# VH-VL binders against Glutamine--fructose-6-phosphate aminotransferase [isomerizing] (glmS), part 21

Target 1, 141 residues: Glutamine--fructose-6-phosphate aminotransferase [isomerizing] (glmS), of Sulfurisphaera tokodaii (f9vpa4r286to426)
Amino acid sequence: VIEEIKNAERVIVIGAGTSYHAGLYFSIELNRLGINSLPVIASEYYNVRSKKGDLVFAISQSGETIDVLQGIRMMRNSGAKIISLTNVIESAIARESDYKIYMRAGPEIGVAATKTFTTQLASILFILSVLKKENLKKMEK
Key: E = the ipSAE of ESMFold2; O = the ipSAE of ESMFold2 at other seeds; V2 = 0.75 times the mean of E and O plus 0.25 times the DockQ between their complexes.

## First folded at step 8 (VH-VL; framework fv_disitamab)

Design r5 (from p4 with light chain A50S; at its last look DockQ between E and O 0.93; V2 from the best seeds 0.00; counts 0 for: pae E 4.0 > 2)
Fold by ESMFold2, look of step 8:
Structure r5 (fold): chain C 141 residues (1-141), chain A 122 residues (1-122), chain B 105 residues (1-105)
Amino acid sequence: as target 1 above (141 residues)
Amino acid sequence: EVQLVQSGAEVKKPGATVKISCKVSGGTFSSYAIHWVQQAPGKGLEWMGRINPSGGSTYYNQKFKDKATITADKSTDTAYMELSSLRSEDTAVYFCARGTYSGYAPDYFDYWGQGTLVTVSS
Amino acid sequence: DIQMTQSPSSVSASVGDRVTITCKASQGIDSYVAWYQQKPGKAPKLLIYSADSLQSGVPSRFSGSGSGTDFTLTISSLQPEDFATYYCQQYDSYTFGGGTKVEIK
């Protein structure tokens, strides 16, 4: 998955609610690394035109968020590749993505929103740390 | 498995109306646009318009905007196209087709109905 | 209105031949192109979307290429079931090419 992010012409990060906020953070950090990125609120997916070379990073814990699903369908039709970050194997979003990342989260009781956000951030931070290491090795050459 | 089943062939006289149905099974009806395509005898395919079944919004090819009326009934998972003031030039096979999401474009059609022949003769 | 000029209008070919079909758009349409196969009395069947993406269940002998205005459908080794009419479609505003009938030589 890291190779796809590095080679993308633009990384579109789509999510709803707390997933959008995690995606916004990811998008900001990608831009700091020199990777062109656009955060998208899932309910406004139709305002974004995608093309070949775009990579869509879809964040949905359930993998069933309807606006995210509609958005990745539209963007795939325009030639974008889809990476999903979900917590449900074989969810609709996971099944319709080209690459799948599954969040590591336990059962959610009481404070599900906080726990979900933490696991999304952990996944994002790991991806960012690998990208930063890769960038440092390239500079040393 | 997604399936689009259209109503049967119709023979009509000039000036009449016809309403073609397209029943969708095997999927979530309101999540996908339904498109209509004309194929005149010996001719190619021509897009007529589409409907978003969720809210009922439509977009038409200008050529057909005064000929065709596209509707949908979410309670029966059925889209309809009504052709008014039929002329012999309207003799064609009419297909319904499903898009991959509910928006107007960009989209392509991954499931098609079997087609409905409408023959207009005096 | 975006015109899709499809060539040739027909082609005679033998089983095993490589067949190429082209479509030219009257203006740039990025990669918003689909290709459909239609047999007599049947509905069209989707083969290719986004110019070069193969639809699930479609044999790998079918491929698409192109971007902008010039697009090609290729059948690498023609099979008996491939004799049909093929249509390109631009799907930014929905127009079809005139079709290419692939016939037995």
Scores: ipSAE 0.360, ipTM 0.790, lowest interface PAE 4.0, mean pLDDT 88
Fold by ESMFold2 at other seeds, look of step 8:
Structure r5 (fold): chain C 141 residues (1-141), chain A 122 residues (1-122), chain B 105 residues (1-105)
Amino acid sequence: as target 1 above (141 residues)
Amino acid sequence: EVQLVQSGAEVKKPGATVKISCKVSGGTFSSYAIHWVQQAPGKGLEWMGRINPSGGSTYYNQKFKDKATITADKSTDTAYMELSSLRSEDTAVYFCARGTYSGYAPDYFDYWGQGTLVTVSS
Amino acid sequence: DIQMTQSPSSVSASVGDRVTITCKASQGIDSYVAWYQQKPGKAPKLLIYSADSLQSGVPSRFSGSGSGTDFTLTISSLQPEDFATYYCQQYDSYTFGGGTKVEIK
């Protein structure tokens, strides 16, 4: 996943509601790291033209958000690759993604992590921390 | 899993009307645009138009705007195309095809009906 | 309207041959190209989308390439079941090429 984000010509981050706000934060931090990024409100997916070289980062707790699903379908048809961040193995969004990140893997889902925004943000912060560590290693060389 | 089944062949006289059905099984009908494609005998493919079954919005190739009327019935998961004022040049096989999402474009057609031959002769 | 000029109109080839079919768009269309195979009396079958992405279940001897205006479909080693007519399609506004009939020599 980290290589795909680094190599993308542009990272389009799509989400609805609170997932959009988590994605907005991610997009801002990606731009600060020098990675071109565009946050997209899922209900307005049709206003965004994607192409080969774009990477779509789709955020949906359930993996079934219809506007996100329609958006990633359109963007895949235009040649973009899709990464999903979901809680549900084999949800529609996860199944239709090229790469999958699951926020809750294992049999004890739900008890400890009931807030959608908090778990999405934790996953985003982890991804950002790995990207930032790579920048530090590059500077030491 | 996804299957598009069209109504059977029709023979019509000039000036008549025909209505072709396209029943979709598998998947969520309202989430996918339904397109129609004409193929005249021995000829290539020509896009006619499409419908978004959710709201019923349509877009037509201008060539067919006054010839074809595309509708959908969500209660039966069926799309229809009616051809009016039939002429001999309307003799063709007509295909329905499913897009990959509900928008107009960009999209390609991953599932096709078997085709319906309409023959217009005096 | 975006025209798709497909060539050649027909190809005579033997089993095992490499076959290349070309489509040229009248204006830039990024990678919005699909390729379809059609056998007599049957519906078209999707082979390639997004210029070079192979549809699930399609044999790997089929490949696509190109961007902008010039696109190709290649069959690396022709098989008996590949004798058919092939169509390119631009799918930003839906125009098909004229077709290429691949026949046994």
Scores: ipSAE 0.373, ipTM 0.801, lowest interface PAE 3.8, mean pLDDT 88
ESMFold2 (binder alone), look of step 8: mean pLDDT 91; pTM 0.943

Design r6 (from p4 with heavy chain T100E; at its last look DockQ between E and O 0.75; V2 from the best seeds 0.00; counts 0 for: pae E 12.6 > 2)
Fold by ESMFold2 at other seeds, look of step 8:
Structure r6 (fold): chain C 141 residues (1-141), chain A 122 residues (1-122), chain B 105 residues (1-105)
Amino acid sequence: as target 1 above (141 residues)
Amino acid sequence: EVQLVQSGAEVKKPGATVKISCKVSGGTFSSYAIHWVQQAPGKGLEWMGRINPSGGSTYYNQKFKDKATITADKSTDTAYMELSSLRSEDTAVYFCARGEYSGYAPDYFDYWGQGTLVTVSS
Amino acid sequence: DIQMTQSPSSVSASVGDRVTITCKASQGIDSYVAWYQQKPGKAPKLLIYAADSLQSGVPSRFSGSGSGTDFTLTISSLQPEDFATYYCQQYDSYTFGGGTKVEIK
């Protein structure tokens, strides 16, 4: 996953609701690391012109979010590669992605929306920490 | 397995109307646009228009906007194309094809009907 | 409208030959290009989408390349079943190239 993010010409991050906000944070941090990124509200996927070289990072706990599914289909159709971040193995979004990351949510105690966002953010923070570590290795030569 | 099955060949006189059906099986009809393509005898392919079955919205090639009317029936998973005021120049094979997406996004055609020959002859 | 200029119009070739077909778009279309194969009396069959992505079940001797305005379909070693007409299509606004008939020499 990490090499695909580093090699992408642009990382498009798509999600709905709280997943969009997790994706927005990810996109902001990617841009701070020098990785071109665009956050996309899933219901507005049709406003985004994708192309070969784009990497799409799709966030959906269920893996069945219809607007996300429609968005990744369109973008894959344009030559983009798809990474999914879901919590359901064999979900539609996971099955239609090139690379799959599955969230470990743990016991679902508490409000569902809060648990989902926390899990998504934890996964994103881990990815960011690995990217930051790789950047430090490069500088240390 | 997705299949598009079109109605059979038609022979019509100039001025007549024909309605071609395209029944989709093995997939979710409302999730994909249905496109229509003309192929005149010995000629290439020409896109005519499309319909998004979920909302019924259509978009036509300007060349065919006054010739073709595209409709869909979600209850029978069937798209239709009606050709009016037929002329000899309308003699062609007409294909339906399924796009990968519904909506307005760029789309290529992964499944095609077998084609329907319409012959306009007196 | 975006015109797709496909060349050559026909190719006479032998089994085992490398065949190259080109399409040029009248304006930039990124990678929104598909290639289809059509045999007589049959519907077109999708070979390539997104300029260079091979459709499932299509033999690897078929390849696509290009971006922007210039696109190429290559058949690396022509087989008997490859004699057909080939069409490019831009799918930003849906126009086809004029076709290339690949015939036995």
Scores: ipSAE 0.006, ipTM 0.628, lowest interface PAE 10.9, mean pLDDT 84
Fold by ESMFold2, look of step 8:
Structure r6 (fold): chain C 141 residues (1-141), chain A 122 residues (1-122), chain B 105 residues (1-105)
Amino acid sequence: as target 1 above (141 residues)
Amino acid sequence: EVQLVQSGAEVKKPGATVKISCKVSGGTFSSYAIHWVQQAPGKGLEWMGRINPSGGSTYYNQKFKDKATITADKSTDTAYMELSSLRSEDTAVYFCARGEYSGYAPDYFDYWGQGTLVTVSS
Amino acid sequence: DIQMTQSPSSVSASVGDRVTITCKASQGIDSYVAWYQQKPGKAPKLLIYAADSLQSGVPSRFSGSGSGTDFTLTISSLQPEDFATYYCQQYDSYTFGGGTKVEIK
């Protein structure tokens, strides 16, 4: 996964609701690391023109978010590779992705699903920490 | 398993109209665009237009915009194409096909109907 | 309006031959190219999408390549069931190439 992120021509991060905000943070931090990234609101997926060389990072706790599923289908049809960050093994989004990252989340609370957001952030922070350690290694000598 | 079944062959006189049906089964009708493709006898394939069944929006090849009218009936999971003012050059096999996408982005066709031969002769 | 110029219009080949079919787009279309196989009296069958991605269930002797304006379909070792007509399609605005008939000789 880490090599796919580092080598992508562009990392498109797609999510709905609070997952979009987690994705926005991820995209901002990727750009700070020199990795071209575009955050996308899942309900507006049809406004994004993807291409071969794009890597799509799809965030959905359930793995069944309809707008995310439709978005990754469109982008896969255009030649992009798909990474999913979900909490449900063999969910629709996971089954239709090339690479799968699974997270653990407790029961949903409220509309924002705050425990899901925390778990998404933890997964994103771990990925970023690995990328940052790789970047520091390159800077040495 | 997704299946597209088209109505049977038609023989028409010049000036007539014909309406070809394309019934979709084994999948979610409203989530995918339905495209129409013409193949004249011994000739290649030509895209005619498509419809998004969910909102009924259409997009036509400019060549066919005054010839073809594409509609959909979500209650029967059926798309239709009506050809008006038929002429002998409209003699062709007409295919319906399902795109992998909702019709707003680049789309290729993985499920095809069996084709409907329309013959226009006097 | 994007034109797809497909060549050759026909090719005569023997079982086991390598066959290469090309399509040129009149303007850049990234990788929005599909390839279809059509046998007489049948609907087209999808072989390749996104220029080089093999559709599920299609034999690995079929391959695609290209980007931008120049695209190819290659059959590495022609089989008896491969004698058919092949079409490229750009799916940015849905234009088909003129077709290539692959026939036994």
Scores: ipSAE 0.000, ipTM 0.599, lowest interface PAE 12.6, mean pLDDT 83
ESMFold2 (binder alone), look of step 8: mean pLDDT 90; pTM 0.934

## First folded at step 9 (VH-VL; framework fv_disitamab)

Design s1 (from p4 with light chain Q55E; at its last look DockQ between E and O 0.90; V2 from the best seeds 0.00; counts 0 for: pae E 2.9 > 2)
Fold by ESMFold2 at other seeds, look of step 9:
Structure s1 (fold): chain C 141 residues (1-141), chain A 122 residues (1-122), chain B 105 residues (1-105)
Amino acid sequence: as target 1 above (141 residues)
Amino acid sequence: EVQLVQSGAEVKKPGATVKISCKVSGGTFSSYAIHWVQQAPGKGLEWMGRINPSGGSTYYNQKFKDKATITADKSTDTAYMELSSLRSEDTAVYFCARGTYSGYAPDYFDYWGQGTLVTVSS
Amino acid sequence: DIQMTQSPSSVSASVGDRVTITCKASQGIDSYVAWYQQKPGKAPKLLIYAADSLESGVPSRFSGSGSGTDFTLTISSLQPEDFATYYCQQYDSYTFGGGTKVEIK
């Protein structure tokens, strides 16, 4: 996964609601690390023209968020690669992604977003920490 | 497995109307656009238009906008195409095909109906 | 509208031959190209999407390449079941190429 993020011409981060806000944070931090990134509200996926070379990072706890699913389908048709961050093995979003990251949190019950956001942030922070360690290795050369 | 089954062949007189059905099974009907494609005898493929079954929005190839009317019925998982004011030039096989999501483009067609031959003669 | 100029219109080939079919778009379409196979009396079958991505279940002897305006479908070693007509399609606004009939020589 980390190598795909580093090599992408652009990392498109797509999510709805709380997942969008986690994705926005991720995109901001990717840009600060020198990785071109675009955060996308899932319901507005049609505003982005994707291309081969794009990497799509799809955030959905359930893996069934319809606007996220529609967005990754559109972007895959352009030749983009899809990474999913979900909690549900064999969810639609996970099945239709090229790379799958599972949050290991239990299914979200109701609209209580605190556990979901914390788990999403933890996963994102881990990815960022690995990317930051890679930057330190490059600087040592 | 996803399957698109079209209504049977039709023979019509000039000026008549025909309505072709396309029943979709083995998938979530409303999540995928349904497209229609004409193939005249011995000729290639030509895109006619498509419908998003959720909400019923349509887009047409300008060549066919006054000839074809595309509809969908979510209760029966069936798309329809009606051809009006038939002329001999409308004799062709008509295919329905499923896209990979509900939008207009970019998309390609991964499942196709068997085709419906419409013959216009008199 | 975006024209797709497909060539050749037909090719006569033997089993085992390498067959190359090309499509040229009248303007840039990124990688928004699909390739279909159609046998007589049958519906088209998807082979390639996104210019070079092989559809699941399609034999690896089929490959696609190209970006922008020039696209190619290659059959590396023609098999008896490959005698058919092949179509390219741009899917930015939906135009098919004129088709290439691959026949027994």
Scores: ipSAE 0.540, ipTM 0.844, lowest interface PAE 2.4, mean pLDDT 89
Fold by ESMFold2, look of step 9:
Formats: structure tokens, C-alpha cells, sequence
Structure s1 (fold): chain C 141 residues (1-141), chain A 122 residues (1-122), chain B 105 residues (1-105)
């Protein structure tokens, strides 16, 4: 995953609702690290023209968010690679992704959107921490 | 298993109308655009247009805009193409094909119907 | 509108031969290219999308590549079931190439 993010010409981060806000944060931090990134509201996916060299980071706790699924399908047709961040193994979004990251949620699976957002942020922070660590290793070498 | 099954061959006289059906089984019908492609006898493939079954939005190849009318019925998971004012040059095999998502473009066709021969002769 | 010029129009080849088919777009189309195989009396079958991505279940002897406006389908070792007509398609606005018939030599 980390190598794909670092080598992408652009990282498109797509999500709906609270996942969009988590994705927005991710995109901001990627840009601060020197990685080109574009956050996308899933319902507006059709306004984004992707191409080979783009990497699509799809955020969906359920892995079944329809607008996210439609968006990654369109972007894959354009030659982009897809990474999914979901909590459901074998979900539609996970099955249609090139790379899959599964979130760690507690035993309370449903009910609270706040728990979903926190889990998404924790996963994003972990990815960012690994990216920052890889940058430090490059500087030391 | 995704399958597109088209209505059977038709023989029509000039000036008539024909309506070809394309029933889709497998997958979620409203999630995928349905495209129509003409192949005249011994000729290549030509894109005619498509429909987004979810909202009924259509896009047409300008060549066929006044000839073809594409519709969809979500209750039967069936798309239709009606050809009007038939002429002998409309004699062709007509295919329906499924896109990979509901948008106009970019998309390619991963599943195809078996084709429907329409013959227009006096 | 975007024309797709496909060549050659036909190829006579033997089993085991390497076959190369090209398409040239009249303007840049990124990687929005698909390749289809069509046997007589049958519907086209998708082989390749996004210029070089092999569709699931398609034998690895098929490959695609692109070069700006220039795109290529290659069959590395022709098999008896590969005798068919092949079409390229640009799918930014949906234009097919004229087709290439691959025949037994």
C-alpha cells in the first residue's frame, strides 16, 4: 500500500458523509507530505476525470456505499488503481479493489457514526505515520 | 452469472417500427449502463447510444439520434431500443451490452447480448 | 469525433505465430481503449480494457499496450480458437476500429 501511495501521480480520496471528512483530512496531510491528493465527495464522482497513474483511496466502513462503488468502477476504467479502506471482508468495494485495508472496529459493530469515524481516522493516522517513518528512513540513507 | 438475453429476429417492411428487448439477469440492473451497438451484414461495430437505468438518462450517437429510442424498465430489468422509419440500410444485427457502472464514459462493455437480427425488405 | 484506424484489415497466420494488431486514434485518448474478439455469428467478447489490463478469464497470451495515440493487441502464440475478428474501441466517446480478421494460413 505505502509504495503505491508514494509512487502515484495523484491520490484521489473518495468517500461519502463522515468518510468524506476523514478522506479530506487524509488528503490534506498527504499534500503536506508532498503527495498530490484530491478529496472527492462520492456523489460527485462523475465530475472527476482520472487516468493511469492515479491511485484511488476509497473509504467505506460497510464496503457497500453505492456512490463509492460507482466511483471506483469509473476510475478503474480510466486505468487507476484502487485501494479500499473498509471493515467488511468480501464487501463489494473490497472485492473490486486492487488493494484492501480492513479497519479494526470493536465488538460494537453498529449503531454509532461516531465510532465509524474514529476508526477511520485511526486507520488514516496509522497510514500517515508509516508514510512519515518512510520519509525519515530516506533522509537517513 | 450476468446474462443479457435479447428478443428474437425480426423481418420488417420499410417504414415500420421495431422494438428490441434486452433482459438482464445477475447483478443490480440499475447500477449499470446499457449500450446498443449496430453491426451491418459483413461490417464492423458501431455504437448507437446508452441508457442509465436508474434515472433513464440517455446519450446517443448523433448518427442514430433520430432513428433510435432507448428505454429501460427497472421492474423487469429490461432495456429496450425502438427503431423507427425503418429503411433497408437499417438491416443489421443489434447488440445490447452492459457497462461496468451507470455513467456515460469512460466505460467498456464486459457483457453482451446474443444479438438481434433485424431485416428490412420489401 | 475520434476515429480509430485499425490495421491490418486481415492477417493470415498459423497456429503458434505471434500476431500483432494496431489501432491509431485521431487524437489523444489517455488509456481509454478496449479490445474485443468476435467469432462469426457471436457477440463480441472483451479481452482488454484500459489499454493493457487483461479481463478476468482471458488467456495470458493476449496482451495490450499503448503509445500516446498508438495501441497494440498482441497474441503471443496463436491458438486454433483465436481465429476471429478483433476490434479496438476507444471509450471516451465510443468509436470502434474497422476490425482485423485473423485467418488460418
Amino acid sequence: as target 1 above (141 residues)
Amino acid sequence: EVQLVQSGAEVKKPGATVKISCKVSGGTFSSYAIHWVQQAPGKGLEWMGRINPSGGSTYYNQKFKDKATITADKSTDTAYMELSSLRSEDTAVYFCARGTYSGYAPDYFDYWGQGTLVTVSS
Amino acid sequence: DIQMTQSPSSVSASVGDRVTITCKASQGIDSYVAWYQQKPGKAPKLLIYAADSLESGVPSRFSGSGSGTDFTLTISSLQPEDFATYYCQQYDSYTFGGGTKVEIK
Scores: ipSAE 0.471, ipTM 0.828, lowest interface PAE 2.9, mean pLDDT 88
ESMFold2 (binder alone), look of step 9: mean pLDDT 91; pTM 0.942

Design s2 (from p4 with light chain G28D; at its last look DockQ between E and O 0.87; V2 from the best seeds 0.00; counts 0 for: pae O 2.9 > 2)
Fold by ESMFold2 at other seeds, look of step 9:
Structure s2 (fold): chain C 141 residues (1-141), chain A 122 residues (1-122), chain B 105 residues (1-105)
Amino acid sequence: as target 1 above (141 residues)
Amino acid sequence: EVQLVQSGAEVKKPGATVKISCKVSGGTFSSYAIHWVQQAPGKGLEWMGRINPSGGSTYYNQKFKDKATITADKSTDTAYMELSSLRSEDTAVYFCARGTYSGYAPDYFDYWGQGTLVTVSS
Amino acid sequence: DIQMTQSPSSVSASVGDRVTITCKASQDIDSYVAWYQQKPGKAPKLLIYAADSLQSGVPSRFSGSGSGTDFTLTISSLQPEDFATYYCQQYDSYTFGGGTKVEIK
């Protein structure tokens, strides 16, 4: 995953609702690290022209968010690679992605999706921490 | 498993109208654009237009804009193409095809109907 | 209007031959190219999408290449079932090449 992000010409981060906001944070931090990134509200996917060299980072807890699924389908048709961040193995979004990251949140009994958002952020923060450590190693050399 | 089944062959006189059906089974009908392609006898393929069944929005090849009308019926999972004011040059096989998502482009067609021969003769 | 110029219009070949079919777009279309096979009386069948991605269930003797304006379909070792007409399609705005008929010598 980390090498795909580093080598992408552009990282398109797509999500809906709270997943979009997690993706927006990720995209901002990627740009701060010098990685070209574009955050996309899933319902607006059709306004984005993708191409080979793009990497699509799709965030969906269920893996079944319709606008995200439609967006990654369009972007795959252009030759882009798809990374999914979901909580459901073999969901539609996961099945249609090239690389799969699964969140490992515990059962959320009696709560909405609050733990899902924090798990999304935890996954994103881990990815960012690895990228930041690699950046520090580069500067030391 | 996705399958597109078209209505049968038609023989029409010049000036008539024909309506070709394309029933889609498998998958969620409204999630995939339906495209129409003409193949004149002994000729190649020519894209005519498409519909997004969810909202009913259409895009047409300019060549066919005044000839074809594409519609969809979500209650029967069926797309239609009506050809009006038929002329002998409209004699062709007409295919429906399914895209991989609901948008206009970029897309390719991974499932096709069997084709419908429309013959226009006096 | 994006024109797709497909060459050759026909090929006479023997089983086992390498067959190369080209399409040239009138403008840059990135990798928005599909290739289809069509046998007489049948619907087209998708072989390649995104210029070089092999559709599931398509034999590996088929391959695609190219980007921008120049695209190629290659059949590495022609089989009896490969005698058909082949079409390229640009799917930025949907035009087909004129087709290439592959026939038995």
Scores: ipSAE 0.465, ipTM 0.821, lowest interface PAE 2.9, mean pLDDT 88
Fold by ESMFold2, look of step 9:
Structure s2 (fold): chain C 141 residues (1-141), chain A 122 residues (1-122), chain B 105 residues (1-105)
Amino acid sequence: as target 1 above (141 residues)
Amino acid sequence: EVQLVQSGAEVKKPGATVKISCKVSGGTFSSYAIHWVQQAPGKGLEWMGRINPSGGSTYYNQKFKDKATITADKSTDTAYMELSSLRSEDTAVYFCARGTYSGYAPDYFDYWGQGTLVTVSS
Amino acid sequence: DIQMTQSPSSVSASVGDRVTITCKASQDIDSYVAWYQQKPGKAPKLLIYAADSLQSGVPSRFSGSGSGTDFTLTISSLQPEDFATYYCQQYDSYTFGGGTKVEIK
């Protein structure tokens, strides 16, 4: 997964609702690391022209978000590779992705409404931490 | 298994109308665009247009926009193409094909109907 | 309207031969290219999408390459079931190439 993100010409991060906000944060941090990234509201997927070399990072806890599913289908047709971040094995989005990351709820979170977002964010933060660690190793001279 | 089954061959006189059906089985009908392709005898393939079955929106090749009318019936999982004012040059095999999502483009066609021969003769 | 110029129009080949078919687009279409195989009296069958991605169930002797305006379908070792007509398709706005008939030599 980490190698695919590093090698992508552009990382398109697609999500709906709270997953979009987690994706927006991810895109901002990727750009700060020098990785070209575009956050996309899933319902507006048709406004994005994807290309070979793009990597699509699809965020959907259920793995069944209709606009995300349609968006990754369109972008795969353009030659993009799909990474999914879901919490459901064998969901439609997971089945149709090239790489699959499964999030699981961690220790109890204070409010039930924020549990989904914090799980998404924790997965994103882990990915970012690995990317930052690799970047730090390159700077050790 | 996804399957597209088209209506049978038709022989028509010039000026007539024909309506070709394309019944889709083995998938969620409303999630995939249905495209239509013409192949004249001994000739290549030509894209005619497509429909999003969910909302019924259509896009046509400008060459065929006054010739073809594409519709869909979600209750029977069937797409239709009506050809009007038939002329001898409309003699061809007509294919329906399924896209991979409901949008217009970019898309390619991973499932095809068997084709419907329409013959227009005086 | 994007023109797809496919060449050659016909090739005569033997089993085991390498066959190369090209398509040239009249403008940059990124990798929005599919390749189809069609046998007489049959519907086209998808082989390649996104210029170089092999469709599930298609033998690995088929491969695609190219981007922008120049695209190639290669059959590495021709088999008896590969004698057919092949079409490229751009799917930015849907235009087919003129076809390439692969015949027994």
Scores: ipSAE 0.480, ipTM 0.829, lowest interface PAE 2.9, mean pLDDT 89
ESMFold2 (binder alone), look of step 9: mean pLDDT 91; pTM 0.941

